# VH-VL binders against Protein LST7 (LST7), part 11

Target 1, 242 residues: Protein LST7 (LST7), of Saccharomyces cerevisiae (p53237)
Amino acid sequence: MSSTVISLAHFCDKHGPRIISVTQSAEKGTLGEELLVPDYPTESYCESCLLQFPEESTRSMRCFIEDVPFITTQYSSIRYQLLNSIIKRAFSEETMIYDNMPFIFFDDLRGLNLVIGFKLYDENARGNERRYCFILTVDSRSHDDSMKMLSEHWNFIIGGFDKMIAYIKNIHKSEFLGKNKTVENNLETLNNNAFIGSYLRANKSKFGRNLVSLTDDKFLFVRIHKWNSFLLHTVMNENKLP

## First folded at step 16 (VH-VL)

Design k5 (from j5 with light chain S54K)
Fold by OpenDDE, fold request of step 21:
Structure k5 (fold): chain C 242 residues (1-242), chain A 119 residues (1-119), chain B 111 residues (1-111)
Amino acid sequence: as target 1 above (242 residues)
Amino acid sequence: QVELVQSGAEVKKPGESLKISCKGSGYPFTDYWIGWVRQAPGKGLEWMGIIYPGDSDTRYSPSFQGQVTISADKSISTAYLQWSSLKASDTAMYYCARQPYEFGWFDPWGQGTLVTVSS
Amino acid sequence: DIALTQPASVSGSPGQSITISCTGTSSDVGTYNYVSWYQQHPGKAPKLMIYEVKKRPSGVSNRFSGSKSGNTASLTISGLQAEDEADYYCSSYTDSDTLVVFGGGTKLTVL
């Protein structure tokens, strides 16, 4: 079955492009247990890569919308290679602009992918910035059907991602300004610094930070899960891809 | 200045063990990968594996898995490549190089360590 | 062994432009922009010339440029100089168990 998936990924200073979270849907009337991931060592992830829920022992989140299960995990148990490939490609694209400009790519293996990137300032990151993207993947070999679906729901999907990104940026900004009141006037300037030059010239030790830490929102990934689930449900109910 | 300095040339016999070193300076050693690349005489470059000194995370090429051991001592900003038992076919120039991420580019390179294995 | 394909040799006269190709597959060069180029003079360590297909490190001459089309990445050297005579290697990320693969190398001769 052609399925639509939403992923959050980032460019890790250590690993490069890496998945933070994947939201998937299962068949109506099921529990979606096949989408759950086994226990995995968190040590294999750096701090910035980690999906973190309010309860430390929680590794996945599940909700039901009209008897359809939606599950968010650190990675996809069934689409691991595919999504990793997609993310690697997405971050390598020259056209990726980290200012909420969406771009699309399609191929026979990776299906149709809508990518929206964004950046967050972080002095503890290489280049003083963290890079992220949301990716909506339509796992279908039918380009026409996928494009049709995307076109029909374009404003809704983009609006949804923009809302999420705006929320993240706002709470991040608040957190940052709360800690550094003197830097309010320089935040825009800091975000515009040439990433490449600073990336290679960084002489100070940096450390990983996850989105929860950056935003001081322990429920951030819960919110993302809910938003993604809602988006997926809406898109899937209106256009069941054969 | 960012620099990688490797240990000197080695002349060994088959069956002997060897450990060569790569010392980084001019940058946070724990925040970048160190890759090892082999170049046999008159041949091209071969990726062997990488290590992240910050946590000793290590990846090997399938061709070199089990054939060599890559390690690091972050306290002295040094990475190592070692053999338990050398073969004549191990004769080559060995380079270490810095990588920004797991499959990133190599920059800078060490000067290389020539390993000669002969009876 | 998975390797990127390079011409064995290329040649040019001083002042000319030459291009070295690096051909991969959809599992590496064709899909990802994680291609690098290295220059190696005899008896010396390789030097990074281009990374991520077209980005040039500081200190590298603007005569060196990179591009990619399909499964082929290219290194172009304009205004060829005698000092450019060297071996050139491309590399790329791969979807295989090998994270990074190198090309076979190209010997550039300046006539």
Scores: ipSAE 0.891, ipTM 0.951, lowest interface PAE 0.5, mean pLDDT 91
Fold by ESMFold2, look of step 18:
Structure k5 (fold): chain C 242 residues (1-242), chain A 119 residues (1-119), chain B 111 residues (1-111)
Amino acid sequence: as target 1 above (242 residues)
Amino acid sequence: QVELVQSGAEVKKPGESLKISCKGSGYPFTDYWIGWVRQAPGKGLEWMGIIYPGDSDTRYSPSFQGQVTISADKSISTAYLQWSSLKASDTAMYYCARQPYEFGWFDPWGQGTLVTVSS
Amino acid sequence: DIALTQPASVSGSPGQSITISCTGTSSDVGTYNYVSWYQQHPGKAPKLMIYEVKKRPSGVSNRFSGSKSGNTASLTISGLQAEDEADYYCSSYTDSDTLVVFGGGTKLTVL
């Protein structure tokens, strides 16, 4: 289990805050098999909460950067109580207003957490929006040590999250434009965070949608895995950033 | 117009079974949790558990696990709280309430069902 | 113990401001901002007054406000009126199998 991880989470209409994926590293020179999620027959069945890879039976993704294995998988709330506590706190913070500005919180139990929230428009969601965040967690009881690491990599970490969020928003915009031609689904609402023209009646059934479906990109979580692995490798490496 | 309407007051003897109801209207019943809250006479509120009628996902407070059964019939927009064998200590007001997610706030509340268990 | 502590009673005169406290721990109020407040008149169901620490649902007077500092959440009622006389309960998410806990309740008396 790595002392620094990157999580993607959302606020589920049914569950509240839920982890979608966690990326972490294993020891250099190993295969990282200890980080693969064991079979869990009690995992929740919720479409919006699922980590979905192109092969339906795949539950984890692994890559190697300079002989360090990086694994991305969905961790159940029972097995990784700390991460679930972190996202429950993160989504409850007053500064979680989904404005693409990062915020930080720290305590002795949950460590230092850098959070950036974002929204995607979805008429099938409660309130016509789905809310997400990326979180970098540094598992340390020392605020000063964690802040030093964060300060040394600040622009890199924020820039990395901003780029992935922009990518997700752009391909969501492309899927939204290509599949929704009505004036009520104007892209300006998505980009401006404005509620211009809310003509959708409340009678329509609501249901969860996977992030893959929202972007029409079956490789989305592979891309997130590789990007997060790159970010983690860079910030955990004591070598200079390029 | 969002309403939760509960079944009427009950007077029972120890050992009897009981099933009380909570009918939702004015909103998509299967899209929200229904929670049950107990209030003993002159006492505070106690969360008992919740159900998501859309898939029957049910959670219980540890204090009430095995003491009651929570269920729902989504075809008639109704949730239930049930005892197989009542005790005198079950005497209380029982409320149902809507919750937006599994630990969310309670709004609206039903009017309450008074259950009295005495010999 | 992981219970939320409220004063048993508070009182105030019409027009005054009063504050009701709700003290928890780092397992609930101290860490999370999922605190709600409920008003209950005698013989009636509770009514949601504040959720997520400081948010007011539509139809609730702006005389009601919420705040939090450390392990303590507070409900403040300004411009106290006779209709405010009721029992008040806080609730919070907890890090336990209980999920949601209520405070013991506070009886507000308007003198």
Scores: ipSAE 0.773, ipTM 0.891, lowest interface PAE 0.8, mean pLDDT 85
Fold by OpenDDE, last read:
Structure k5 (fold): chain C 242 residues (1-242), chain A 119 residues (1-119), chain B 111 residues (1-111)
Amino acid sequence: as target 1 above (242 residues)
Amino acid sequence: QVELVQSGAEVKKPGESLKISCKGSGYPFTDYWIGWVRQAPGKGLEWMGIIYPGDSDTRYSPSFQGQVTISADKSISTAYLQWSSLKASDTAMYYCARQPYEFGWFDPWGQGTLVTVSS
Amino acid sequence: DIALTQPASVSGSPGQSITISCTGTSSDVGTYNYVSWYQQHPGKAPKLMIYEVKKRPSGVSNRFSGSKSGNTASLTISGLQAEDEADYYCSSYTDSDTLVVFGGGTKLTVL
């Protein structure tokens, strides 16, 4: 099982930091069944946390690249606690910004983590914004090896995330403008302080909204899966970490 | 103004049941968690559990799991803490407080409900 | 029981600066910036003073500040006033099933 994982997470108005999707790779020549998650009721999930595939019954997505299985799920069946801890830490970091500036943190338990955050305007969210991040996790105790890998693939990884984020932002913007022609000026960068303050002072009812809804792209998570799979495959093939 | 108002003090005997309440106002009650915190006489604060009134999602501290029941009625913006059978050791001040997310900070706090259980 | 460690008591004179420590582990304070501080006067409900290590709610005096280093979070009260005499509790998110844990509390006496 590959030690590198890509997660999409968000700061849920209800739950705080939560994982939306995890893309993992299994051993070459296998089906990666161990990475699949059991059936779960989607109704039990907050709307904003929900991973949605075009097929309503689909809970996981799998593809093969050069006989390596890549699987995307709502959560990791194997690394559930680890990844939850990682995202909670990521969103608590003072250096967390949402303008595509990556930051890295490492510890012996959580390995090396590259985090890149972004925001989407949503008037139905607390603070009028949804906060997200992509996280590349190298689940290794070797800081040096992990950093080497990251350094060697830095431009590729960052470029990949930037493309994904840009795509999400663009389609979200299009959706937003299409529905709200009069609010073109509100897609500006929201102040983080204002957002935080809204947790204490918000007096308007808000509701959850997932990324599919925000972008009006039913295939968004399919795209993310493909992008993540490609990124992982490229990184793994060029630099095998112990 | 955001406010949580709790029910009045209770004096009970061991074995009796009790349900105390916490009513929120000044904010969307369904959009924030309500946490319950116990404070025994002369002791510190203890996290008991939380409820999200919007969907009644509930979490308990392991220490209080099965010992109490947390519930909410969103129609009247009220959260509840209840015992099926009180013990003398349940004597304490009980606070409800608003949380922005599942493990967020507590603000504001209710005024507290004193529960006294004695023979 | 999972608990954060606070000194039982601290004291200071008016005008002084005092610091209250809150020590946890790598499963809580040491890893996450979800630390809060609460002030509790006798017979009153706790009041939020600091959240997320260093953020101050509106209405809270700027004399109160928070920081964290390693596994220890700290509440600093500058320009100590008589009204600051109270119990102070820290709290933090934890990786355990106990989502939130409190410190044992610190009694601050203003001399």
Scores: ipSAE 0.897, ipTM 0.952, lowest interface PAE 0.5, mean pLDDT 91
Fold by OpenDDE, fold request of step 21:
Structure k5 (fold): chain C 242 residues (1-242), chain A 119 residues (1-119), chain B 111 residues (1-111)
Amino acid sequence: as target 1 above (242 residues)
Amino acid sequence: QVELVQSGAEVKKPGESLKISCKGSGYPFTDYWIGWVRQAPGKGLEWMGIIYPGDSDTRYSPSFQGQVTISADKSISTAYLQWSSLKASDTAMYYCARQPYEFGWFDPWGQGTLVTVSS
Amino acid sequence: DIALTQPASVSGSPGQSITISCTGTSSDVGTYNYVSWYQQHPGKAPKLMIYEVKKRPSGVSNRFSGSKSGNTASLTISGLQAEDEADYYCSSYTDSDTLVVFGGGTKLTVL
């Protein structure tokens, strides 16, 4: 099992930091069945947390690149506790910036983590914003090896995440403008302070919305899966970390 | 104004059942967690569990799992804490408090409900 | 039972600055910035003073501030006033099945 994984997480209005999707790789020549998650009731998830594929019954996505299986699931069955800890820490960091600026943290338990955060405007969210982050996790105790790998592929990794984030932002903007033609100027005025003060003044009921709904792209998570798989494959193929 | 109002003090005997209430107002009751915190006489605060009234999602501290039941009625913006069989050791002040997310901070707090269990 | 460690008591004179410590582990305070502080006067419900280590709710005096270093979070009260005499509790998220843990509380006496 590869030591490198990519997660998409968000700060849920209900749950706090939560994983939306995890892309993992298995050993070459296998099917990666160990990475698949059991069937779970989607009703147990709030709307905002849901990983949704075009087929309603689909809970995971798998592809093969050069005989290596890549699998995306709502959570990691193997690294569940680890990744949850990572995302909780990530969202608690003061350095977390939601303007696509990456930050890195490392510890012996959680390995090396590259985090890139971004925000989407949503009037139905607490503070009128949804907070997300992509996280590249190298689950290795070797800080030096992990950093080396990250450094060698820095531009590629960052470029990949930037592209994904840009895509999400663009389609979200399009969807938003399509519904609200008069609010084009307000999308840029995401007041970072709005969230901090809004929890005490929330007088209106808010609603959960997942990324598919926010972007009106039923294939969004398919795209993310493909991007993540490609990214992981590229990084792993060049640097095999024990 | 956001406010949580709890039911009045209770005096009970061991073995009796009890259900106390916490009513929220001034905010969308379904969009925030309600946590329960116990404080024994002269002791500190203990986290018991939480409920999300919007869907009745509930979490318990391991120490209180099976010992109490947390529930909510969103139609009247009320959360409940109940015992099937009280013990003397259940004597305490019980607070409900609003939480923005599952493990978030508590604000505001209810005024507390004193439960006294004595033979 | 997982608990955060607080000093049993702290005292100070009016106008002084005092600090209350809250020591946890790498499973809570040491890793996450989900630390809160609560003030409790005798016979009253707790009141939120600080959340997420250093954030102050509206209406709370700027004399109250929070910080964290290593496994220890700290509440600092500057310009100590008689009204500050109370019990103070810290809390934190924890990786355990107990989502939230409280400290043992600190009694602050204003001399």
Scores: ipSAE 0.896, ipTM 0.952, lowest interface PAE 0.5, mean pLDDT 91

